# VH-VL binders against FAD synthase (ribL): the designs that were tried, part 2

Target 1, 153 residues: FAD synthase (ribL), of Halorubrum lacusprofundi (b9lsn4)
Amino acid sequence: MTRVVAQGTFDLLHPGHVHYLEDAATYGDELHAIVARRTNVTHKPAPILCAEQRRDMVAALTAVDEAHLGHPEDVFVPIQRLDPDVIVLGFDQHHDEADIAAALAERGIDCRVERASGRDPRYEDELLSSGDIVDRILKQRGSDCDGAREGQR

## First folded at step 4 (VH-VL; framework fv_denrakibart)

Design s19 (from d6a with heavy chain P99H)
Fold by ESMFold2-Fast, scan of step 4:
Structure s19 (fold): chain C 153 residues (1-153), chain A 121 residues (1-121), chain B 113 residues (1-113)
Amino acid sequence: as target 1 above (153 residues)
Amino acid sequence: EVQLVQSGAEVKKPGESLKISCKGSGYKFTTYWIGWVRQMPGKGLEWMGIIYPADSDTRYSPSFQGQVTISADKSISTAYLQWSSLKASDTAMYYCARHYKYGDRYAFDIWGQGTLVTVSS
Amino acid sequence: DIVMTQSPDSLAVSLGERATINCKSSQSILYSSKNKNYLAWYQQKPGQPPKLLIYWASTRESGVPDRFSGSGSGTDFTLTISSLQAEDVAVYYCQQYYSIPHTFGQGTKVEIK
């Protein structure tokens, strides 16, 4: 049995997440997803939803055999525990496969590093990022509901 | 000496709560999973679940999910198995055992002596 | 869940004779990328906790006598006691640790004929 690990924040699930996990699952027999805690997210804004909720949503996806929370201090703790054969990076993740492989090797983890394919929107209004979803909410709903809406017919 | 020491025998009535313990010594507690195994009188071994003490990652057998709670306190190298409401069918010997940190990569190499739980009216 | 089936349920063997216990998994427990079978054998004597005998299907645990050996791969496994001693009277269990839950076989009772 080949064990695959995928890792991400998975805030506000969108088709890009589903594609990533489905693609990652093709690399082996068993897919485990590691869902980043807020303390693990250093290269982009903190996620909107709590880690447990994001984990539960990821765990519900057909492609995912198990979903796990990241370790608050060391992202490699769950990876060492799972002892995967393959780690699949997301298409948009800014990590060099060789650098990750070197870090794993330094820790004695015998693991191949791959990258998932990206996907294009299937229709005009399809959103493929949590950031785009947040931006659209802010633009269309705003933070101020006191506008002239009451006077409209 | 590497060992797992379990709490003493318990005699309980149906509906009572219970928490039994398994204390590790002689090794780095946070580098091993602790599993719980049930053995009903005259029957075989049943895998209940495991916990990784370093991050409290817990996995249950479907047969025991929702029936028991497994927890651990790494500050005192102790794992726990808990029932909120005991049933007569919970009467059994309960063993704790450890296996190495890579999850399912290693067999249970060290076992506790067992805790006998008797539930009767 | 992976179901582990042992045969026979009980076995009576004369002192010094060979005892053979079989264990079958409902699906392969061979982890091909590491070439490992995730199969363990345990011995349980009355009133005692189980004791690990064999892991990785054929690797003998430290301190376990040479008369105990494990063999097999994939779905079919065997525990052999080459020359039964009085102290070997026990129930023997196989266990897969390939996937959760880590299921046990039902046990094989070994007794003196």
Scores: ipSAE 0.000, ipTM 0.531, lowest interface PAE 14.1, mean pLDDT 86

Design s20 (from d6a with heavy chain P99L)
Fold by ESMFold2-Fast, scan of step 4:
Structure s20 (fold): chain C 153 residues (1-153), chain A 121 residues (1-121), chain B 113 residues (1-113)
Amino acid sequence: as target 1 above (153 residues)
Amino acid sequence: EVQLVQSGAEVKKPGESLKISCKGSGYKFTTYWIGWVRQMPGKGLEWMGIIYPADSDTRYSPSFQGQVTISADKSISTAYLQWSSLKASDTAMYYCARLYKYGDRYAFDIWGQGTLVTVSS
Amino acid sequence: DIVMTQSPDSLAVSLGERATINCKSSQSILYSSKNKNYLAWYQQKPGQPPKLLIYWASTRESGVPDRFSGSGSGTDFTLTISSLQAEDVAVYYCQQYYSIPHTFGQGTKVEIK
């Protein structure tokens, strides 16, 4: 049995997430997804939805056999427990395959590292980013009466 | 479907060079080790060596080190077994097979159909 | 090199009867920290390439009938066919993958009486 791990934040689900997980599932017999906690996200605004809800939504996808929460301080802890054969990185994830492979080897994890393919929008106005969805909500539903904020100099 | 397809049978004379091939399809070629196994007529299986196509890391059986060269071209998902100078004792069926080093086994799970090499004067 | 020795060299069994093949390694192939035996069993029918039956000494490969089972640990291993079928006539090989070279046993030919 080949075990595959995919990882991400998975805030507001979009077709890019579905593509990533479907592509990851093709690398083996069972797919496990690791969902990052808010404390693991430092390079962008915090996720809107709590980690448990994001995990449950990911777990409901046909491609995913099990979904797990990340460790607050060490992203490799659940990976070590799962002992996967393959880790599939997202197309846009800022992880070097060699760096991930080295970190896995250091922890005694016998695992290969792959990267998922990218996906272009299939139609005008298809949203492939949680950030784009949040921006759309704020623009259409939010009360933003201070336009100077957008033109900061 | 995951497959390994080998090149056709060869009939050669002692002293000639030869390169046979094993083409992978239906999986990510660079992430699986490819091994070569020899079977002399009416005899058992002999492990020759393995190669990891992503970086050409190659491991040989001591019995075959210096006798053959194992290589791979990842751009065409093909592994090779090569002799610089064939001997009559090289007459055998040669199998390539895929193994999965990372994870739960090093066993050969997918095998090619074999390439029969006959070396005679 | 780890030497793999099978016994018997040839075995004749009636249809429906149990066939037992033994494999002995010259040194332990048990990796204690993972509690795994690095042993595989293959079946080779005339004119065909070998087919993987069992890995990790006792784990049956997908699609392999449940009449095939593997057992043993350390240096002594057994392949059992609980009820021999006509299609099981073949040569069976054990292989260790504990250390390079990943050596094979000499093979055991299973025939019908």
Scores: ipSAE 0.000, ipTM 0.474, lowest interface PAE 19.4, mean pLDDT 85

Design s21 (from d6a with heavy chain Y100G)
Fold by ESMFold2-Fast, scan of step 4:
Structure s21 (fold): chain C 153 residues (1-153), chain A 121 residues (1-121), chain B 113 residues (1-113)
Amino acid sequence: as target 1 above (153 residues)
Amino acid sequence: EVQLVQSGAEVKKPGESLKISCKGSGYKFTTYWIGWVRQMPGKGLEWMGIIYPADSDTRYSPSFQGQVTISADKSISTAYLQWSSLKASDTAMYYCARPGKYGDRYAFDIWGQGTLVTVSS
Amino acid sequence: DIVMTQSPDSLAVSLGERATINCKSSQSILYSSKNKNYLAWYQQKPGQPPKLLIYWASTRESGVPDRFSGSGSGTDFTLTISSLQAEDVAVYYCQQYYSIPHTFGQGTKVEIK
């Protein structure tokens, strides 16, 4: 039995996340997802939703056998715990497979590193990033206080 | 020196609650799982469950799920096994044990000395 | 659950003789992609907690004497004590850690004839 690990933040689920997890699942018999905690995300704005909620949403997806929270101090702890055969990186992740493989080897983790395929929008107006979803919300629902004041009247 | 030190023997009556402890020392507690194993008098070893203290990820044997609660307090490097309502059939030696680092192997290399729990009327 | 069955239940062996204990799993515990058998052996002396002897079916734990060896793959495993010493009188347990729950065999008592 081949065990696959995928990992990400999975803040506001979008079709890109679903595609990533479905593609990752094809690499083995059992897919485990590791969901990053807020403290693990330093290069982008903090996730909107709490880690437990993001984990539960990922766990509900058919492609995912189990979803786990990341370790607050050491990103490799859940990976060592799961002892996977394959780690599948997201298409848009800026980490090099060789760099990740080297980091895993330094920690004695023996697994293959692969990258998921990308996908293009399948229809007009499909959003494939959490940032784009947030931008859409701000544009359409804004911090426009005129609507709120009108409602009070 | 790596050690797991368990709380002392307990004598209880059926229906009473109980919480026994297992304190790790000499290593980073959050990097190892802690397992619990039961041994009834004159019988073999029974795997009860295991907890990862860093995130409280807990896995139970189906035979013990709902019968006991496994927990950990990483601030004091201590794992716990608890019963809400003891039964005479809970009379046993209870061991805590540590597997390989990060769960790289689940063979238990370090064991506590055991806590004898006696439940009688 | 994976059921672990040991044989014999008890074994009497003369000092210096070979002791052989068998352990059978109800399903394969070989993770073929990693080429590892998720099998451990423990020794328990009266009044003491168990002590790890072997992991990964055949790897001796640090400090364990060379007379202890593990072998086997898939569903059939063996612990061998090549030349039984007085201090080896104990109950021996196999354990699979392939699938939760990480079940133990019922134990084999080794005593001197």
Scores: ipSAE 0.006, ipTM 0.605, lowest interface PAE 10.0, mean pLDDT 87

Design s23 (from d6a with heavy chain Y100S)
Fold by ESMFold2-Fast, scan of step 4:
Structure s23 (fold): chain C 153 residues (1-153), chain A 121 residues (1-121), chain B 113 residues (1-113)
Amino acid sequence: as target 1 above (153 residues)
Amino acid sequence: EVQLVQSGAEVKKPGESLKISCKGSGYKFTTYWIGWVRQMPGKGLEWMGIIYPADSDTRYSPSFQGQVTISADKSISTAYLQWSSLKASDTAMYYCARPSKYGDRYAFDIWGQGTLVTVSS
Amino acid sequence: DIVMTQSPDSLAVSLGERATINCKSSQSILYSSKNKNYLAWYQQKPGQPPKLLIYWASTRESGVPDRFSGSGSGTDFTLTISSLQAEDVAVYYCQQYYSIPHTFGQGTKVEIK
């Protein structure tokens, strides 16, 4: 039984996340997803939704056998716990496979590192990033509240 | 030297609570699962469950789910097995044991000396 | 749950003779892609905790004498003691660690004739 790990923030689920997890699942028999906590996110805006909610949404997806929270101080904790055979990086994740493999080897984890395929939008208005969804919310809903908030503490 | 040291024997009455301990030393405690195994007098070994101390991820055998609680305190490298209300049928030797590597899918290479729990009225 | 069944329940063997213990799993515990069987054998002497003898069905734990050997694959496994010695009197348990709960066999008691 090949154990696969996928990881991400998974804020505001979109079809890109579903594609990633479905593709990751093809690498083995058991797919585990690790959902980053806010403290694990250092090079992009913090996620809107809390980690537990993001974990529960990911856990509900058919491709995912189990979803886990990242560790606030050491991102390798759940990876060591799971001791996977394969880690599948997302198409848009800017991590070098060799660097990840080296970090895993330093921690005694003998794990293959793969990268998921990307996909194009299936229709004109399909949103494939959490950032695009946030931007859409701000454009359509944010302006209604800005004046009211000027008086708040 | 890698070792697991368990707390001493306990004699209890039915209905009492109990918490026994397993202290790890000689290795990075938080990076290895700790399992609990029951052995009733004159009987075989029963796998109860395991915990990963770094994040407290805990897995139970179905027969022990809800009957007992496994926990760990990583600040003192100690795992625990506890009962809210003991029964006479809980009389047994309890062992803690560590899988040989970080993951859960490994044989137990290190064992504690055991804690004898006797529950009688 | 995977059920582990050992045979015989007890075995009496003369010093220097071969002892053979069998262990059967209710389903395959073989990870075929890596050719690994998630099967361990433990030795337990009175008043002592179990001691790991063999893991991955056939790999001897460090410090275990070479008279102990494990064999088998899938659902049928064997522990062999090629030449029984006095210190080998014990109860032997098989365990699968393929699927939670990591179940044990009921044990086989090895005694000297």
Scores: ipSAE 0.589, ipTM 0.849, lowest interface PAE 2.1, mean pLDDT 91

Design s24 (from d6a with heavy chain K101T)
Fold by ESMFold2-Fast, scan of step 4:
Structure s24 (fold): chain C 153 residues (1-153), chain A 121 residues (1-121), chain B 113 residues (1-113)
Amino acid sequence: as target 1 above (153 residues)
Amino acid sequence: EVQLVQSGAEVKKPGESLKISCKGSGYKFTTYWIGWVRQMPGKGLEWMGIIYPADSDTRYSPSFQGQVTISADKSISTAYLQWSSLKASDTAMYYCARPYTYGDRYAFDIWGQGTLVTVSS
Amino acid sequence: DIVMTQSPDSLAVSLGERATINCKSSQSILYSSKNKNYLAWYQQKPGQPPKLLIYWASTRESGVPDRFSGSGSGTDFTLTISSLQAEDVAVYYCQQYYSIPHTFGQGTKVEIK
């Protein structure tokens, strides 16, 4: 059984997350998702939802066999525990496949590194990022002074 | 020298709680799974479950889930097997063992000496 | 759960003769893409913990005498002791580690005839 690992923050699930996990699942027989804790996220805004809730939402998706929390001090802990055959990076993740493969090899993990395909929006208003969803919430619900919003109440 | 050293033999009454230990040395304890195996007197080996000490991820055999608790204290490189209320049917030799490399899908290369647990009136 | 069945339950062999133990899994434990069978053999002597002899169905553990060999693939596996020695009297167990729970066979007792 080929064991695949996908990883991300998965704050506020959107179709981009679903596509990523479905694509990752095609690389093997068993898909595990690693969900980042707040302490694992250093170069993005902190996720809105707690790690356990994000894990449980990811675990509920059909493509995912099991979801795991990241380790607060060492992101390689769950990867070493799972000892996967394949790690699938997200389409727009800023990681070089070769660099990740080298880091895994240094830790004695014999793992192939792949990258998921991207997905285009299916309609004009489809949101494919958690950041865009948060921005939409703040714009529409953060203020009562907007004339357009008042008209749409 | 990679080694697993288990706690000594226990003699208990039905209904009592018990926690036995397995201490690892000579390797990076937190990066290897630790498994527990039961052997009832004169019987074969039964896989109970495993724990990954670095994050306490624990997997149980369905026949042992809810019957025992597996835990680990990484600060002292020790794994535990615990019963809240012992039964006479828990009388057995209990072994801890580690797989020969990272991950759960490997044979056990290092075994503890075993802890004999006797539960009788 | 994957069920592991050994045969025979006990085996008596003369010193220096060949001993053969069989192990069958209820479903394939072969990972075809890597040509890897998740099967181990252990030796247990009275009063001692099990000792790993063979893993990946045919890879001998370091320090294990070459008279011990493993073979087979998929669902049918064999442990062979080419020339039985007195110290080989023990119970032998197969184990699959393909999926959790990592089940053991019931054991085969090897005795001197």
Scores: ipSAE 0.554, ipTM 0.830, lowest interface PAE 2.1, mean pLDDT 90

Design s25 (from d6a with heavy chain K101H)
Fold by ESMFold2-Fast, scan of step 4:
Formats: C-alpha cells, structure tokens, sequence
Structure s25 (fold): chain C 153 residues (1-153), chain A 121 residues (1-121), chain B 113 residues (1-113)
C-alpha cells in the first residue's frame, strides 16, 4: 500500500483544496493530510479557524483517509512518523521538489516528491483561495453592516 | 548500545490497576515508534499497538482498543502500557519493541526482555 | 485485518537437514512499485524475547547466520534453515507490517528429530 501525504493550512475550504486532495489521492492507496497549526504559519495572515476544526473538515473529505495536525515546533515530526512513499505539493506552493526531497533524505525518509495539477475556475464567480473568500466577506459584510447591527438592541 | 529495558514481573488480582514500563536508551527515543506485543502462556505473539513518543500518536489493534492504554514520557525516554482494571485473561508476557527505522511500517529489531504479568484470585 | 497463517504448526528435523516453514497472508503484502514485501521472520527460544531474523521477506538481519534465508512474494513466503543446528530449536513467527495491526502468524515449533 502506497502512502501519500498532502499538506496545507486548509482554513476556509474551497474547490482548490478539494482538487488538490483528490489529485494527491491518485498517487497512491492511502492519503494522509497534515493540517498546519497557527504556529506553523509565518508569511501570511493567521488562519480564521482553529487547527482542530480545519483538521476535522479535511478528514471529512472523501479523498482523505486520515487528517493530522502539524507539530508546533517541527513540521517534519508527522512526516517522519508517517514515513510516506509520496509527498504531493500543491500546484501553487512555493516549495521546490528537489529541496523537499533532499530534506526528507537527510532525515532518512525514502519518499518521492510530486506536485499536484492546477485547475482553472469552472465558472465566473468560483473562489479558489481562502484569501479571496475572506476579501469577499469583508467587502459584502464589512464594518457598516456590523456597526448598524451592533447598534440594534 | 541500543536497548529497551522493561519493568519487573507483577502479580495482581482481578480489578486492580497496573502500569508497566519500557525504557529506551542508546538512540533518539522520540524519533522511533515503540510497540507492545502480548504473549499468553504457551501461545503466540499478538501485536497490541504502537506509540510515537514525539507527538504521542498511538495506534491500537482492534482487539486491544479500549482494553489498555499506551503512553510515553519523552523526558525520561519511557513508554508505558496500562490497565485500569485487570482480568485473569490479561495473564501474559508483555514485550516492548522498536522498529528498525523511524516509520511504523518496519520490522522490530530491538526487543525488551519482557514483563510477566500474572493476574489471579 | 490481514491474517497470517503458518504451516506446519510443528516439525521435527534431524541435525544437519533442511527445515522449511511456510507463511501465507490473507491478502498481498507486496508494495510492487518498490518491490518490497512487508514480511519479517522472528526466532523465539524458551524464556527469551523474539529475535529478528529476516525482514523485507529475504533480507537477513545483521549477525544472523547465512543458513537462514527467506523467500517468497505477495501472499506466500518461506523461511529456510539449510542445515539445522541444535541452537536453532525454537518457535518461528512470521509478521506482516504492511498495514496496522501488524499481525503475526501462529508460530511453527522446530524440534530435533
């Protein structure tokens, strides 16, 4: 049985996440997803939802056999524990396959690194990023509406 | 020298609680799974479960799920197997063992000496 | 669960003669992409913990005499002792580590005839 690992933040689920996980699942027999904790996210805004909730949402997806939380101090802990055969990077992730493969080999993990295919929006208003969803929320339900609501008893 | 050293033999009565230990030395304890294997008197080996000490991820055989608790204290490089209420059918030799590489899908190359648990009225 | 079945349950072999033990898995334990069978063989002598002999179906553990060999693939595996010695009297177990729970065979007792 080929064991595949996918990893990400998975804050607000969108079709891009579903596509990534479904594509990752095609690389083997058993797909595990590692969901980043807030402490693992450094170069973008903190996720809206807590890690446990994000893990539970990912775990509910048909393509995912098991979802795991990242380790607060060492992102390689769950990867080393799972000892996967394949790690599938997201299409838009800024990781170099060769660099990840080298880091895994250094830790004694015999794992190949693949990259998921991207997909284009299927219709005019499809949102394929958590950031775009947050922006849409702020635009449509921003401060004026919240201020009026707060003023009502 | 890579070693697993287990606690001494136990004699207990049904209904009593028990916690036995397995101490690792000579390797980086947190990076290897530790497994527990039961052997009833005159019987074969039964895989009970495994724990990964770095994050306490624990996997049980369905036959042992809910019957025992596996835990680890990485500060003292020790894994534990515990019962809240022992039964006569828990009488057995219990072994801890380490897979020969970091992941769960490896044979056990290092074994503890075993802890004999006797449960009788 | 994957069920591991050994045969025979016991065998008596004369000193210097060949002993063969079979192990069958209820489903394939071969990872074909890497050509790896997740199968180990252990030796257990009375009063001692099991000792790893063979892993990946045919790789001999360091320090294990070359008279011990493993073979097979998929669902059918064999442990061979080419020339039985007195110290080889023991119970031998196969184990799959392909999927959790990592089940053992029931064991085969090897005795001197």
Amino acid sequence: as target 1 above (153 residues)
Amino acid sequence: EVQLVQSGAEVKKPGESLKISCKGSGYKFTTYWIGWVRQMPGKGLEWMGIIYPADSDTRYSPSFQGQVTISADKSISTAYLQWSSLKASDTAMYYCARPYHYGDRYAFDIWGQGTLVTVSS
Amino acid sequence: DIVMTQSPDSLAVSLGERATINCKSSQSILYSSKNKNYLAWYQQKPGQPPKLLIYWASTRESGVPDRFSGSGSGTDFTLTISSLQAEDVAVYYCQQYYSIPHTFGQGTKVEIK
Scores: ipSAE 0.605, ipTM 0.841, lowest interface PAE 1.7, mean pLDDT 90

Design s26 (from d6a with heavy chain K101Y)
Fold by ESMFold2-Fast, scan of step 4:
Structure s26 (fold): chain C 153 residues (1-153), chain A 121 residues (1-121), chain B 113 residues (1-113)
Amino acid sequence: as target 1 above (153 residues)
Amino acid sequence: EVQLVQSGAEVKKPGESLKISCKGSGYKFTTYWIGWVRQMPGKGLEWMGIIYPADSDTRYSPSFQGQVTISADKSISTAYLQWSSLKASDTAMYYCARPYYYGDRYAFDIWGQGTLVTVSS
Amino acid sequence: DIVMTQSPDSLAVSLGERATINCKSSQSILYSSKNKNYLAWYQQKPGQPPKLLIYWASTRESGVPDRFSGSGSGTDFTLTISSLQAEDVAVYYCQQYYSIPHTFGQGTKVEIK
């Protein structure tokens, strides 16, 4: 049995997340998702939803066999615990595949590092980014917003 | 020297609570799972469950789920097996054991000496 | 759960003779991509914890005498002691670690006759 790990923040679920997890699942027999805590997120704004809720939402997806929370001090703790055969990075994650492989090897984790394919929008107005969704919410439902679809703020 | 040292023998009555310990030394405690195995008098080995001390992820055998609690205190490199209410059928030797590598899918290479638990009225 | 079944339950062998213990799993424990069987053999002497003898079905643990050997793949496995010595009197257990829970066989007692 090939054990696959996917990792992300998974703040506001969108079709890009579903595609990533479905693609990751094709690399093996068992897919585990690791959901980042707020303290693990450094290159973008903190997630809106709490980690436990994001984990539960990811766990409910058909492609995912089990979802786990990241460790607040060391993001490699659940990866070492799971001892996966393959780690699949998201299409637009900016971490270098070789850097991840080197970090895993340093910690005694011997696994293959792959990258998921991207996904194109299927229809007008489809959002494939949590950041775009948050931006839309702030523009249309923020403190000065009075017309939901007008996007005033 | 990698070793697991367990707490001493216990003699208890049905209904009493009990917590036994397994202390690891000579290795990085948080990076290895620790398993618990039961052996009833004159019987074979039964896998109870395992815990990963760094994040307390715990997995139980279905037959032991709800019967015992496995926990760990990484500050003192110690894993625990606990009963809220002992039964006579809990009389057994309990072993802790470490897989030979970091993950859960490895044989147990290091074993504790065992803790004998006797439950009688 | 994967069920592990050993045969025989007990075995009496003369000193210097060959002892053979069998272990069967209810489903395959072979990870074919890595060509690894997730099977271990343990030796337990009276009053002692189990001792790892063999892992990955056929790899001998460091310090284990070469008279001990493991073989088999998939669902059928064998532990062989080529020339039984007095110190080998013990109960032997197979274990699968392919999936949780990691189940043990019921044990085979090896005695001198």
Scores: ipSAE 0.537, ipTM 0.837, lowest interface PAE 2.2, mean pLDDT 90

Design s28 (from d6a with heavy chain G103S)
Fold by ESMFold2-Fast, scan of step 4:
Structure s28 (fold): chain C 153 residues (1-153), chain A 121 residues (1-121), chain B 113 residues (1-113)
Amino acid sequence: as target 1 above (153 residues)
Amino acid sequence: EVQLVQSGAEVKKPGESLKISCKGSGYKFTTYWIGWVRQMPGKGLEWMGIIYPADSDTRYSPSFQGQVTISADKSISTAYLQWSSLKASDTAMYYCARPYKYSDRYAFDIWGQGTLVTVSS
Amino acid sequence: DIVMTQSPDSLAVSLGERATINCKSSQSILYSSKNKNYLAWYQQKPGQPPKLLIYWASTRESGVPDRFSGSGSGTDFTLTISSLQAEDVAVYYCQQYYSIPHTFGQGTKVEIK
């Protein structure tokens, strides 16, 4: 059985996440998703939802066989435990496949690193990033609302 | 020398709780899975489950899910197998074993000596 | 669950003769991309824990005598003892570690004739 790993924060689940996981699942027989803890997220705003809730939402997706939490101190702990055959990076993740493969090899993990395909919007109002969803919420539901903003009642 | 040393034999009555141990030495305990295998008297080997001590990720055979609890204390390099309420059908030899290398996808190369658990009224 | 079935249940062999034990899996345990069969053989002597003999279907564990050999691929596997010795009296188990739960065969008891 080919074991695939996908990784992400998965805050505010959107169709881009679903596409990523569905594409990742095509690389093998068993898909595992690793969900980043707040302590693993350093170069962007902290996720809105707690790690356990984000994990449970990801675990409920049809493409995902199992979802795991990242390790607070060592991001390679769940990867070593799972010993995957393939790691699939998200389409827009700024990691080089060769660099990730080299880091894994240093830890004795022999796996292939692939990249998922991107998803084009299927309609004009489709949001494919957590940041865009947060921006929409702030615009429609944020403080300092004058009562006349788009979508407000 | 890499070793797994298990706790001594136990004689219990139905309904009693029990926790048996498996102590690893001679290797980095947290980087290897520890599995538990049951052998009922005169019968074959049954895979019960496995734990990764570094993050306590635990996997059970469906037939043992909810019947036992597997845990580990990485500060003392010890894995545990626990029953909240023993049954006569739990009478068996219990082995702990370590797979070769860090992955669960390897054969068991190191075995404990076994813990005999006898449950009778 | 993958079911592992051994044959025969028991085998009586004269000293110096060949002993052959078969093991079948209910589904393939060959990972074709890596050309690996996730199959191990264990020896258990009375009063002792199991001892690993063979892994990856055909690789002998360090210290295991060369009279022990494993063969097969996919769903059908064989353990061969080319010239049975008195100390080989034991129960032998196959195990798949392809998927969780890692299941064992029911065992084959080898005795001297």
Scores: ipSAE 0.301, ipTM 0.744, lowest interface PAE 3.7, mean pLDDT 89

Design s29 (from d6a with heavy chain R105K)
Fold by ESMFold2-Fast, scan of step 4:
Structure s29 (fold): chain C 153 residues (1-153), chain A 121 residues (1-121), chain B 113 residues (1-113)
Amino acid sequence: as target 1 above (153 residues)
Amino acid sequence: EVQLVQSGAEVKKPGESLKISCKGSGYKFTTYWIGWVRQMPGKGLEWMGIIYPADSDTRYSPSFQGQVTISADKSISTAYLQWSSLKASDTAMYYCARPYKYGDKYAFDIWGQGTLVTVSS
Amino acid sequence: DIVMTQSPDSLAVSLGERATINCKSSQSILYSSKNKNYLAWYQQKPGQPPKLLIYWASTRESGVPDRFSGSGSGTDFTLTISSLQAEDVAVYYCQQYYSIPHTFGQGTKVEIK
């Protein structure tokens, strides 16, 4: 049995996440998803939803056999535990496959690194980014960005 | 020297609780799974379950799910097997064992000496 | 669950003669793309924990005498002791670690004739 790992934050689920996980599942017999905790997320805004909820939403997706939380101190803990045959990176992730493979090998994890295919929007209003969904919510359900909100946080 | 050292023999009555231990030494305890295997008197080996101490991820055989609890305390490099209410059918030798590499899909190269549990009324 | 079945249940062999133990899995435990069979053999003597002899169906554990060998693939596996010694009297178990739960065969008792 080939064991595949996919990783991400999976804040607000969108069709891009579903495509990524479906593509990742094609690399093996068993797909595990690792969902980053807030402490694992750097260089971008913290996720809106808590890690457990994001994990449970990912676990409910048909392509996913099991979803796991990242480890707060060491991102390689669940990867070593799972000892996967393949890690599939997201299409838009800026990690180099060879660099990731080298880091894994240094830690005794012998697996190959692949990259998922991307996808284009299927219709005019399709959102493929958690950030775009947040922006849409703020525009349609939040303030009009006037002085009443500025400086209140 | 890599070792797994188990707690001593136990004699219990049906309905009593019990927690037996398996202490690892000579290796990075948190990075190896620890499995539990039952052997009833005069019978063969039964795989019960396995735990990864670093994050306490635990997997059970369907036959033992809900019957026992496997846990670990990484601060003292010790894994546990626990019953809330023992039955006479729990009488057996219990072994802990470590797979020879980090993942769960490896043979058990290191075994504890075993803990004999006797449950009788 | 994958069921592991051994044969025979017991075997009496004269010193210096060949002992052969068979193990059958209810499903294939071969990962074809890596040519790996997730099969181990253990030796257990009275009052002792099991000792790993063979893993990956045919790889001998360090310190195990070369008279012990494993063979087979997919669903049918064999442990061979080419020339039985007195210290080889024990129960032998096969185990699959392909799929959780990692099930054992029922055991084969090897005795001197």
Scores: ipSAE 0.443, ipTM 0.802, lowest interface PAE 2.7, mean pLDDT 90

